# VHH binders against A disintegrin and metalloproteinase with thrombospondin motifs 9 (ADAMTS9): the designs that were tried, part 7

Target 1, 201 residues: A disintegrin and metalloproteinase with thrombospondin motifs 9 (ADAMTS9), of Homo sapiens (Human) (q9p2n4r1735to1935)
Amino acid sequence: LPQNCKEVKRLKGASEDGEYFLMIRGKLLKIFCAGMHSDHPKEYVTLVHGDSENFSEVYGHRLHNPTECPYNGSRRDDCQCRKDYTAAGFSSFQKIRIDLTSMQIITTDLQFARTSEGHPVPFATAGDCYSAAKCPQGRFSINLYGTGLSLTESARWISQGNYAVSDIKKSPDGTRVVGKCGGYCGKCTPSSGTGLEVRVL

## First folded at step 22 (VHH)

Design x6 (from w4 with W103H)
Fold by OpenDDE, look of step 23:
Structure x6 (fold): chain B 201 residues (1-201), chain A 122 residues (1-122)
Amino acid sequence: as target 1 above (201 residues)
Amino acid sequence: QVQLQESGGGLVQPGGSLRLSCAASGFTFSSYYMYWVRQAPEKGLEWVSNIDSGGSSTYYKDSVKGRFTVSRDNAKNTLYLQMNSLKPEDAAQYYCAKDLETHYSGEPWDYRGQGTQVTVSS
């Protein structure tokens, strides 16, 4: 059985993009092979829950008073704030790129991402410039349920920027992660040291 | 080099008025939000008011609404704060501050002047 999309081409003579069953770490997983007409096809994982629960956001509002956290940190569009943070954006994901050699999600691949607002935001990434008072408003959501994959315990996020704060929650089985990140200005991204490593369930 | 110079502070009785000015240079004044902040003894910097680059939108701390008015003259590179009905709790060192660049790694209101002292007698 093929272990990557290139092997699918070799073994089956396939040239069409689509879902294929690959043997990954001893188990059959459904992988979307893209670029099968080329010599360098790429592997993607189709997210069962799609855009609704797989998204990344850089929040665009900035408080006039950056030293406060109003409404107990709850987001309000009618906040006493300016709405012109140029780095703001919202991206949702139907498929995510996976490196089957390293077993890491390539968060910067946006081939099957939809940016509905502002600038594209990488997978598993969030941020804002809302406040310097530990009041993160940027959000990201990961739902790998149904894919056969989960994030490993080694998957970590780093906070970057001024007064950067992150609140990240992972489900016990590693299939669900939600995060709030922000600062003045700040963001959270998967650690480059550990990456966004996944395991086969 | 960004330079901000506040003036107009002084001693007033409760209910009195002051008008603060801030002379700006070293940057394109008309392109930035400007802020008034203050620091009372043994307290941190607190936001008082800010104004957008064109002067069309103004925002105020709740405790100064209806009493303070922020304005700007972009042709003169000057920021103003009209303070009416002053209260003892308004006594502080007042600073004007330039909005930070989004790529700048600094504290809020890092670009501010030396300040001007406002004292309200009891």
Scores: ipSAE 0.834, ipTM 0.947, lowest interface PAE 0.5, mean pLDDT 95
Fold by ESMFold2, look of step 23:
Structure x6 (fold): chain B 201 residues (1-201), chain A 122 residues (1-122)
Amino acid sequence: as target 1 above (201 residues)
Amino acid sequence: QVQLQESGGGLVQPGGSLRLSCAASGFTFSSYYMYWVRQAPEKGLEWVSNIDSGGSSTYYKDSVKGRFTVSRDNAKNTLYLQMNSLKPEDAAQYYCAKDLETHYSGEPWDYRGQGTQVTVSS
């Protein structure tokens, strides 16, 4: 069986974007092939739990008093807040791009993301400009269950920015990660040293 | 560069009033939220009030709401705080502050003035 989308074109004569079964690291994996009319098609994984459990957010509210963490860190629509953080955005994901050579998710490919508010936000990232008291409000969520993939234990996040803070929780099987990230202003992203590596289950 | 100069403090009795002023220069005053913050002896800075760049929206710490009124005159580059019904717990050094720029790594407010002392007799 083909090992990438380019081989699907060459070996099977296929020319349509769509789902194909590929042999990846000795196991069969369903991969969405995009750009099949070109010389350089791209590989995506369709997320079984879709937009509701796969999203990235830069939160747009900023406290009028940035030195506190009100409501025990809970988000409230009636906060004493400004909604003026220009980097704010919310993106949700139906599919994510994977580099089958390195087995890493390409978090910045937004081809199958939908940005419902503000600016596009890469997969597995979050941030805000809410508080200088380490009170993160930006959220991301990853759910790979049912895709045949899980994150490896090597995946790490880094926090960047003034008063930056992150709270990231990974499931033991590597299929689910949730994060809360922020600062004044701050964000979290996967470490460039580890990337966001996956394995075939 | 950026200059903020507070005035109008003094000694008052409980229940009295003061009006603080802040003269601003060295930046485009009308482009920024402006803040009043205060510091009691051996305490950290405490947010009191802020006002949007146009002066149409005002916000207050709960304990001063209804007693203090923030305003601004963008033509004169001046921020004001009208303080009524003053209490002993309002005694502090008051500073005006410019809104934090996103690349600033220091304190959450830019308070470069000397401040003005408000003392309430008890």
Scores: ipSAE 0.249, ipTM 0.691, lowest interface PAE 4.4, mean pLDDT 89

## First folded at step 23 (VHH)

Design y1 (from x2 with W103H)
Fold by OpenDDE, look of step 24:
Structure y1 (fold): chain B 201 residues (1-201), chain A 122 residues (1-122)
Amino acid sequence: as target 1 above (201 residues)
Amino acid sequence: QVQLQESGGGLVQPGGSLRLSCAASGFTFSSYYMYWVRQAPEKGLEWVSNIDSGGSSTYYKDSVKGRFTVSRDNAKNTLYLQMNSLKPEDAAQYYCAKDLEVHYSGEPWDYRGQGTQVTVSS
């Protein structure tokens, strides 16, 4: 059985992009092979829960008083806030790129991401410029359930920026992660920079 | 270099009025939100008011709503704070502050003047 999309080409003579079953770390996984007409096809994982639970957001509203955290940190989109944070954006993901050699999700690959607002936001990334008072509003969500993959325990996030804070929760099985991140201005990103380590379930 | 210079402070009785001014230079004044903040003795800096770059939208701390009015004259690079019906609790050093750049690493209102003292006493 093929272990990557390049092998799929070699073994099956396939040249079309699509879903293929690959043997990954001893298990059969469904992988989307993109760029099959090229000599360097890429592997993607189709997210079962799609956009609704796989998204990244840089929140665009900012408090006029950057030293407060109103409503106990609860988001109020109808607030009389500044709405001029140019880095703001919302991206959702149907597929995510995986490097099968390193077993990392490449979070900066947005080929199958949809940006519905503002600027594209990498996978597993969130941020804002809402407040300097530990009041994060940016959100990200990861749901790998049904893909055969989960995040490893080593998968971590770092906070970057001014007054950057993050509240990140991971499910015990590593298939679900939700995070709130922000600052003045701040964000959270995977600690490895562009990748999140995964394992085969 | 960003320069801000506040003026107009002084001693007034409760119920009195003052008009603060802030002369700005060293940046494109008309491109930035401007802030008034104050610091009372043994207290930290607190937000009082801010105004958008064009002066069309103004925002106030609840305790000063209806009494204070922020305005700006972009042609003169000047920010104003009209303070009416002053109360003892309004006594503080008042600062005008420039909005920070989005990528700036620092404290809110790091770009502020030396301040002007407002004292309210009978």
Scores: ipSAE 0.830, ipTM 0.945, lowest interface PAE 0.5, mean pLDDT 95
Fold by ESMFold2, look of step 24:
Structure y1 (fold): chain B 201 residues (1-201), chain A 122 residues (1-122)
Amino acid sequence: as target 1 above (201 residues)
Amino acid sequence: QVQLQESGGGLVQPGGSLRLSCAASGFTFSSYYMYWVRQAPEKGLEWVSNIDSGGSSTYYKDSVKGRFTVSRDNAKNTLYLQMNSLKPEDAAQYYCAKDLEVHYSGEPWDYRGQGTQVTVSS
C-alpha cells in the first residue's frame, strides 16, 4: 500500500530505480521512482506519448523589425530575423516530476528531459523575443493521455515580460494543453498561485 | 549613461543625398546591434535599418533597400546612414538606437538622442 517512493523502499525493501504501483487518492498509479539508493527518492510520471508530444520551447529568432507580425504569425525559416536570442532552447520530456502530497507537477525538474538545442526549458513553459506586435512563436505541448492523470481546471498560465502575449488551449478533459507564447521579450509559465495541479482520473 | 547624438540632416531636393552620423558613448558600442529609426509628422516610429555589432551584416526596410546604406566605425563609436535617391516619403526625424537588453521594459528600441531632421523639398 505504498503511497510514495520512500514507502516503496521501506515497505518492500526495494533499492532500484524503476516503475512501481503506488496508491494515490484511492487509485493505483504507475510512478517511476528515482534516487532509490538515497534517503530522498523522487516521484516521476512516465509520459505515454513521450517527447514528441511533451516539449517546451523558447524560440531563438528575433525579427529585425520587431513592430510587425509577418506571415500572419506563421513561423518561417526564411524570416528576416536575428538568430541571437541567448535564452533560446528546446526541451522534450519522457517523464515529469510530481509532488504527490500537493498533486502538482514540478516543472523545473529536468532530470528526464532532453534539451536538443540551447538552454533547458521547464515543462509547460514557452517564450520568445520575436516581436512587439502580438506575434508569439514560442511553443509548448503537454499530453498526459494514458498516464492516469489530468490537469485540473485551476491550472492556469501567466504571461510575463515586455509586450508579452500568450495563446493557451486546454482540452476539456485536461489531458492536452498547447501554448504559443512570446513577447519582446516574453514568456508564459504556470501561475505560482495555482501551480500545475493534476488529479487522478 | 547611454548617449546618442545624431547629425547630418538637412534640406535636400528629391533624388539628393545625405549622410547621417550618430556619435555614441556610455556603453560598449562594439557589443551591440545599432538601429536607425525615423518618425514622420503625425506618425509613429518606423524601423529603417540595422547593423550587427561587427558591421558585417546590414538589414533594411524594403522601401529603402538599394538607396540607403548603414555602416559603423567601432574605433570611433559612430554609426552612419548614407541616404541616396531621397524621396519625399523619407522626410522625418531620424534617430539612432541601441539594441535592447533582455529584461528591458518599454519601447521596442532604446533611442534617446535629439534626432536629426531630414526634409525633402519638391
Scores: ipSAE 0.262, ipTM 0.707, lowest interface PAE 4.5, mean pLDDT 90

Design y3 (from x6 with L100M)
Fold by ESMFold2, look of step 23:
Structure y3 (fold): chain B 201 residues (1-201), chain A 122 residues (1-122)
Amino acid sequence: as target 1 above (201 residues)
Amino acid sequence: QVQLQESGGGLVQPGGSLRLSCAASGFTFSSYYMYWVRQAPEKGLEWVSNIDSGGSSTYYKDSVKGRFTVSRDNAKNTLYLQMNSLKPEDAAQYYCAKDMETHYSGEPWDYRGQGTQVTVSS
């Protein structure tokens, strides 16, 4: 069985974008091959739980009084807030790109993402400019269940910015990660040093 | 260089009134939210009120709503705070502060004046 989308093209004579089974690290994995009409097709993993469970957000509201963390940190749409954080955005993901040589998710590939508001936000990224009282409101969610992949324990997030804070929860099996990230202004992203590494289950 | 100069503080009896002014220079005043904050002895800065850049929306700490009114005159680069029905708990050094751009990495209200003292007699 082919080990990447280029081999699918070469060995099977396929020229259509679509789902193919690849042999990855000795295991069978369903991979979406995009750009099959070209010399450089790209590998994507279709997310079984889709947009509702796989999203990235930079939250757009900022407190009038940035020294508080109201509602015990809960989000309210009727907060005493300015609606003026220009970096805000929300992206949700149907598929994510994977580099099969390094087994890394390419978080900045948005080909199969939808940005429903504001700026595009890379996969596994969240932030805000809500409060200086360490009251993160930006959210991201990762759900790899059913894809045949899980995040390795080496996957690590870094917080950046003024008063930056993150609360990141990983499932023991590495298929679910949720994060709350923010600052005044702050965000969290996967560490450049480790990347967002996955393994085949 | 941002410059802010507060004035209008003084000594009043409970129930009295004061009007604070803040003269601004060194930035485009009409482009920014402006704040009133205060500091009692041995305490941190406390948000009192703010106003949007055009002056159409005003916001207040709950304990001063209905007693204090923030306003601005963009032609004169001046921020105001009308304080009525003053209480001993309102006694503090009052500062006006410029809103900060979202790429700023300092503290809330770092750009403020020297303040003006409000003292409410018991």
Scores: ipSAE 0.624, ipTM 0.868, lowest interface PAE 1.5, mean pLDDT 92
Fold by OpenDDE, look of step 24:
Structure y3 (fold): chain B 201 residues (1-201), chain A 122 residues (1-122)
Amino acid sequence: as target 1 above (201 residues)
Amino acid sequence: QVQLQESGGGLVQPGGSLRLSCAASGFTFSSYYMYWVRQAPEKGLEWVSNIDSGGSSTYYKDSVKGRFTVSRDNAKNTLYLQMNSLKPEDAAQYYCAKDMETHYSGEPWDYRGQGTQVTVSS
């Protein structure tokens, strides 16, 4: 069985993009092969739960008082606040790129992401410029359930920026992660920068 | 290059008044929120007040509400802070600061002047 999309081309003579079954770390996984017409096809994982539970957001509202955290930190879009943070955006994901050599999700690959608002936001990333008072409003969600993959224990996030804070929760099986991140201005990103390490279940 | 120059500080008795000014240059003043921040001895930089780009909305630290008034003259590229009923706890180096740029990785209010000293003593 092929171990990557390039091998799919070699073994099956396939040249069309699509879903293929690959042998990854001893398990059969369904992988979407993109760029099969080229000499360098890329592997993607189709997310079963799609956009609803796989998204990244940079929140666009800012409090007038940068040292305030109103409503016990709960989001209020109808707040008396500034709505001019141009770096804001919302991206959802149907597929995510995986590097099968390093077994990392390439979070900056947005080929199969949909940005519904503002600027594109990488996978597993969130941020805001809401407040300097530990009041994060940016959100990200990861759901790998059904893909055959889970995040490893080493998969971590770092807070970047000014007064950056993050509240991130990972499920015991590593298939689900939700996070709130923000600052003045701040974000959270995978610790490895552009990659998020996964394992085969 | 962003330049901010504070003035108007000095020594006053408790209950006295001062009016701080901030001359801005090197950016489109009328397009930015402006801030007053202060730093007392052995304390960190703290927010005092800010004003929106047009000067229609003002916000204050609770401890200065009713005593301080922020205003701006966009035609003169100048920010003001009227400080009345000054208290000893108001003594600090006062800075005017420009709103952060998008994607700025520095600290809040990094774009500030050299400050002006306010001392409140009997």
Scores: ipSAE 0.582, ipTM 0.835, lowest interface PAE 1.0, mean pLDDT 94

Design y6 (from x6 with E101D)
Fold by OpenDDE, fold request of step 26:
Parts: sequence; C-alpha cells; structure tokens
Structure y6 (fold): chain B 201 residues (1-201), chain A 122 residues (1-122)
Amino acid sequence: as target 1 above (201 residues)
Amino acid sequence: QVQLQESGGGLVQPGGSLRLSCAASGFTFSSYYMYWVRQAPEKGLEWVSNIDSGGSSTYYKDSVKGRFTVSRDNAKNTLYLQMNSLKPEDAAQYYCAKDLDTHYSGEPWDYRGQGTQVTVSS
C-alpha cells in the first residue's frame, strides 16, 4: 500500500489529483494528493468540518483607548472603534497540507484556503491590534475530527508581538483546538516554524 | 526624529476654558491618528481624545464628551484640544501623542511630548 502520493503514482499509475487511501503509521488514511502530474505531489488532509470550524483570523478592529478591555473582553463588531488594521484578514480551510515525513501540518500552505476578508492568514494563527490590556479578539479554530489525525502534545503556540496574549484550549484527544490571540499588535503562531505535529489516532 | 511639543496649559477656575496646542515634526503628521492623553497626580496615563489622520472623525472619553473638542491643522502640523467647562477632575499634565506604527514595540503613547500642565482650582 502506498505511503505517500508519490508512491500512489508509482504503484497505481495514478496521475490525477484526488482522494487516495494511504498507509500512514500503520493505519489507512484518506489523503488528498495534489499535483499528481508533477514529480513532487503534495499530501493534503480534507477537513470534515471544513470552513465553519477550521479558520484563522486577524481581527481588524482597534480600540481608540488601547488601555481598556470593554464588555469584559467580549467581541463587539458594532463597537465605536478604529477599523483600519491593515493586517486584518480571515481565512478558512477545506484542506490542510501535511508533511508525512515529519508528520506536521504545514500551516503556511494556503492552496486550499479561502480568504474571505483582508489578507490571508495561516492555519492555526490568530492576532489583532485591539488593545494593550490583555483583550485578545483574533481567533483560530482547528477541528481534525474524522480525519484520523490529532495534534500531539508537542503542538504548541507562541505569542508574538507587543502586549501579545493568547488563550488557547485543546481538547483532550487533540482533535479540537480553539484560540483567541491578540495584542497591540500581537498574534499567536505555532511554536515550531515547520508546523504542527500530528499523530495517527 | 518624532518631536511633539504641547502648549496652552495653565490655571483656570472651574467652568473655565483652555485651548491646548501640539506642534509636531519629524514624521508625516497628516498620515497618523493623533491622541490627547493626560496624567493626573498619582494616576497613570489615560486616554482623553483622538482624531483620525484627516481630521474628519473625532473620539472622546465619556467624561469629556460635549466639553472637549479635538481638531487638527495638517498644513501646520498642529493638533488642538479645546477644553470648555473645565472641572477639577480635568486637572492633569496633558500630552499629545502620535499613533504607533503597528510593528512598534512599546507603550501605546511612547511618542509624546513633554506635556503641558492644566490646573483647575477656585
């Protein structure tokens, strides 16, 4: 059984992009093979819950008073605030790239991401320039349920930027992660520059 | 180098008026939000007002709404704060501050002048 998309080409003579079953760490997983006409196809994981629960956001609103955290930190899009944070954006994900050699999600790959607002935002990343008062508004959501994969304990995030703060919650099984990140200006990104480590369930 | 110089402070009685000015240099004044902040004795810096780069939109702390008016003259690189109906609780050192670039690491109003003292007393 093939262990990567290149082996799918070799063993099955396949040349079309699509879903294939690969043997990954002893289990059959459904992997989307992209670039099958090339010598270097890439592996992607189709997210069952898609855009609704797999997204990354850099929030665009900024408080006029950066020393406050109104509404007890709750998000209010109708706020009387600045709306000129140029780095703002919202990206949702139907598929995410996985490096099967390192078993890491390549969070910067946006081939199957949809940016509905502003600038593209990498997977598992969030930020804002909302306030310097520990009042994060940027969000990211990861849902790997149904993919056969989960994040390992080594999958961590770092806060970067000025007054950067993060509130990240991971499910016990590692299939669900929700994060709220921000600063003045700040963001959260995977701690590893190479991506997020995953394991086969 | 960013330079800001406040002026116009002084001693007034309750109900009196002052007009503060801020002369800006060392940056493209017309490209930035500008802020007025103040610091009363034994208190930290607090936001008072800010104005967008073009001067079309103004925003105020609730306690000064209806009494203070922020404005700017981009041709003169000058920021203003008209303060009417002054109250004792308005007494503070007033600073004008430049909006920070989004990549800046520091306090929100690090780019500010030396300030001008406003005293409100009978």
Scores: ipSAE 0.884, ipTM 0.967, lowest interface PAE 0.5, mean pLDDT 96
Fold by ESMFold2, fold request of step 26:
Structure y6 (fold): chain B 201 residues (1-201), chain A 122 residues (1-122)
Amino acid sequence: as target 1 above (201 residues)
Amino acid sequence: QVQLQESGGGLVQPGGSLRLSCAASGFTFSSYYMYWVRQAPEKGLEWVSNIDSGGSSTYYKDSVKGRFTVSRDNAKNTLYLQMNSLKPEDAAQYYCAKDLDTHYSGEPWDYRGQGTQVTVSS
């Protein structure tokens, strides 16, 4: 079986974008091949749980009093907040790009993302400008269950920005990650040193 | 250079009133949220109120809501705080502060004046 989308094109004679079965690390994996009419097709993983469980957010509300963490850190629609953070955005993902040589998710490829509010936000990224009191409101969610992939233990996030803070929880099997990230202003992204590495289950 | 100069503080009895003013220069005053913050001895800076750039929306710490009124005059580059029904716990150095740009990596309220002292006792 082919090991990447370019081999699918060459070995199977396929010219259409679509789902194909590839042999990756000795296991069968369903990969969406995009750009199959070009010389440089790209590999994507279709997320079984879709955009309801795979999203990235930069939260747009900012506290009037940035030195507090009200509501015990809970998000409230009726917060005493400014609604003027221009970097805000929300992106959800049907598919994510994977580099099959390095086994890393390419978080900045947004071809199969939908941005429903504000600016596009890369996969596995969250942030805000809500509070200087370490009170993160921006959220991301990753659900790889059913894809045949899980995140490795080396995947980690780094917080960036003024008063940046993150609260990131990974499932033991590496298929679920949820994060709350923010600052005044701050965000979290996967560390460039480790990337967002996956393994075939 | 951002310049902020507070005035109008003084000594009053409980239940009294004061009106604070803040003259601003060195930045486009009408483009920024403006803040009143205060500091009691041996305590950190405490948010009191703020007002949006146009002056149409005002916000207050719960303990001063209904007693204090923030306002601004963008033609005069001036911020005001009307303080009524003053209590001993309102005694503090009061500062006028400019909102930060979102890429600023310093402390909240780094851009503030020298302050004006409000003392409530008799």
Scores: ipSAE 0.525, ipTM 0.824, lowest interface PAE 2.0, mean pLDDT 92
Fold by OpenDDE, fold request of step 26:
Structure y6 (fold): chain B 201 residues (1-201), chain A 122 residues (1-122)
Amino acid sequence: as target 1 above (201 residues)
Amino acid sequence: QVQLQESGGGLVQPGGSLRLSCAASGFTFSSYYMYWVRQAPEKGLEWVSNIDSGGSSTYYKDSVKGRFTVSRDNAKNTLYLQMNSLKPEDAAQYYCAKDLDTHYSGEPWDYRGQGTQVTVSS
């Protein structure tokens, strides 16, 4: 059985992009092979829950008073805030790229991402410039349920930026992660040291 | 080099009025939100008001709403704060501050002047 999309080409004579069953770490997983007409096809994982639960957001509102955290940190559109953070954006994901060698998600690959607002935001990333008072508003959501994959315990996020703060929650099985990140201005991204490593369930 | 110079502070009785001015230079004044902040003795900097680049939108701390008015003259690179019905709790060093770049690392309102003292006493 093929272990990557290149092997699918070799063993199956396949040249079309699509879903294929690959043997990954001893289990059969459904992997989307993209670029099958090329010599360097890429592996993607189709997210069962799609856009609704797989998204990354850089929040665009900024408090007029950056030293406060109003509404107990709850987001609201009628905030006393300006709405001009240029780095703002919202991206949702149907598929995510996976490096099968390192077993890491390539968060910067946006081939199968949809940016509905502002600038593209990498997978598993969030940020804002909302406040300097530990009041993160940017959000990201990861749902790997049904893919056969989960995030490992080694998967870590780093807070980056001015007054950057993060509140990240991972499910016990590692299939769900939600995060709130922000600062003045700040973001959270997967650690470059550990990356976004996944395991086969 | 960003330069901000506040003026117009002084001693007034409760209920009195003052008009603060802020002369700006060293940056494109008309391109930035501007802020008024104040610092009372033994307290930190607190937001008072801000105004958008064009001067069309103004925002105020709840405690000063209806009493303070922020405005700007972009042709003169000047920010103003009209303070009416002053209260003892308004006494503070008042600063004008330039909006920060989104990539700036530091405290809010780091780009501010030396301030002007407002004292409210009977």
Scores: ipSAE 0.884, ipTM 0.967, lowest interface PAE 0.5, mean pLDDT 96
Fold by ESMFold2, look of step 23:
Structure y6 (fold): chain B 201 residues (1-201), chain A 122 residues (1-122)
Amino acid sequence: as target 1 above (201 residues)
Amino acid sequence: QVQLQESGGGLVQPGGSLRLSCAASGFTFSSYYMYWVRQAPEKGLEWVSNIDSGGSSTYYKDSVKGRFTVSRDNAKNTLYLQMNSLKPEDAAQYYCAKDLDTHYSGEPWDYRGQGTQVTVSS
């Protein structure tokens, strides 16, 4: 059975983008092959729980008084804030790209993301410019349940920026991760050294 | 260089009024939000109010709403704070401050003047 999308072309004679079963680390997984008319098709994982549970946000509001963390850190539509953070954006994901050689998610491939607000935001990334008082509002969510994949324990995030803060929670089985990240201004991203590695369940 | 000069402070009785002014130079005044902040003895800087670059939107700390009015004259590069119904709790050194750029690394209100003292005697 094919182990990547190039082998799907060779072994099955396939020429169309679509879902195919691939042998990945000894198990069959359903992988979406894109770019099948080219010499370099790309492998994607379709997210079973979809874009409502898989998203990345750079929050666009900034407090008028950045020295406080109002509402015990809760987000309010009626905050005393201004919507003028130019780096803001919200992207949600139907599929994510995977590098089957390294078993890493390629967070910057947005082929199957939709950006509903502002700038595109890579997978597993969040940030804001809301407060200097450790009050992160930017959020990301990852839900790999049902894909046959989970994040390895080596996956970690780094915080970058002035007053940067992150609060990242992983489920025990590695299928769900949620993060709150921000600063004045700050963000969190997967570490480039470890990347966002997955394993076959 | 950014220069901000506050004036108009002084001694006032409770219930009285003062009008603070802030002369700005060394930057494009009309491009920035401007702030009034204050510092009482043994306290840190406290946000009082701010105003958008065009002067159309104003924002206030809850304890001063309805008593203080921020305004600006972009032709004169001047920020104002009208302070009515002053209370002893309003006594402080008042500073005007230029908004930071969102990619600037620094403290809130780093770009501020020398301040002007407001004293409220009972």
Scores: ipSAE 0.569, ipTM 0.852, lowest interface PAE 1.7, mean pLDDT 92
Fold by OpenDDE, look of step 24:
Structure y6 (fold): chain B 201 residues (1-201), chain A 122 residues (1-122)
Amino acid sequence: as target 1 above (201 residues)
Amino acid sequence: QVQLQESGGGLVQPGGSLRLSCAASGFTFSSYYMYWVRQAPEKGLEWVSNIDSGGSSTYYKDSVKGRFTVSRDNAKNTLYLQMNSLKPEDAAQYYCAKDLDTHYSGEPWDYRGQGTQVTVSS
């Protein structure tokens, strides 16, 4: 059985992009092979829950008073706020790239991401410029349930920026992660910079 | 180099009025939100008011709403704060501050002047 998309080409003579079953770390996983016409096809994992639970957001509203955290930190989109944070954006994901050699999600690959607002935001990334008072509003969500993959315990996030804060929760099985991140201005990103380590369930 | 110079402070009785001015230079004044902040004795800096780059939208701390009015003259690179019906609790050093760039790493209102003292006493 093929272990990567390049082997799929070799063994099956396949040249079309699509879903294939690959043997990854001793288990069969469904992998989307992209760029099968090239000598360097890429592997992607189709997310079962898709856009609804796999998204990254840089929140665009900012408080006029950057030293406060109103409403106990609850988001109020109808607030009397500035709405001019140029880095703001919302991206959702149907597929995510995986490096099968390193077993990492390549979070910066946005080939199958949909940006519905503002600028593209990498996978597993969130941020804002809402407040300097530990009041994060940016959100990200990861749901790997049904893919056969989960995040390892080594998968961590770092806070970057000024007054950057993050509140990140990971499920015990590593298939679900939700995070709130922000600052003045701040964000959270995977600690490795470009990837999240995963394991086969 | 960003320069901000506040003026217009002084001593007034409760119920009195003052008009503060802030002369700005060293940056494109008309491109930035501008802020008024104040610091009372033994207190930290607090937000009072801000105004958008064009001067069309103004925002105020609740305690000064209806009494203070922020405005700007972009042609003169000047920010104003009209303070009416002053109260003892309004006494503070008042600063004008330039909005920070999103890429700037610093404290809120890092770009501010030396301030002007407002004293309210009978």
Scores: ipSAE 0.841, ipTM 0.950, lowest interface PAE 0.5, mean pLDDT 95

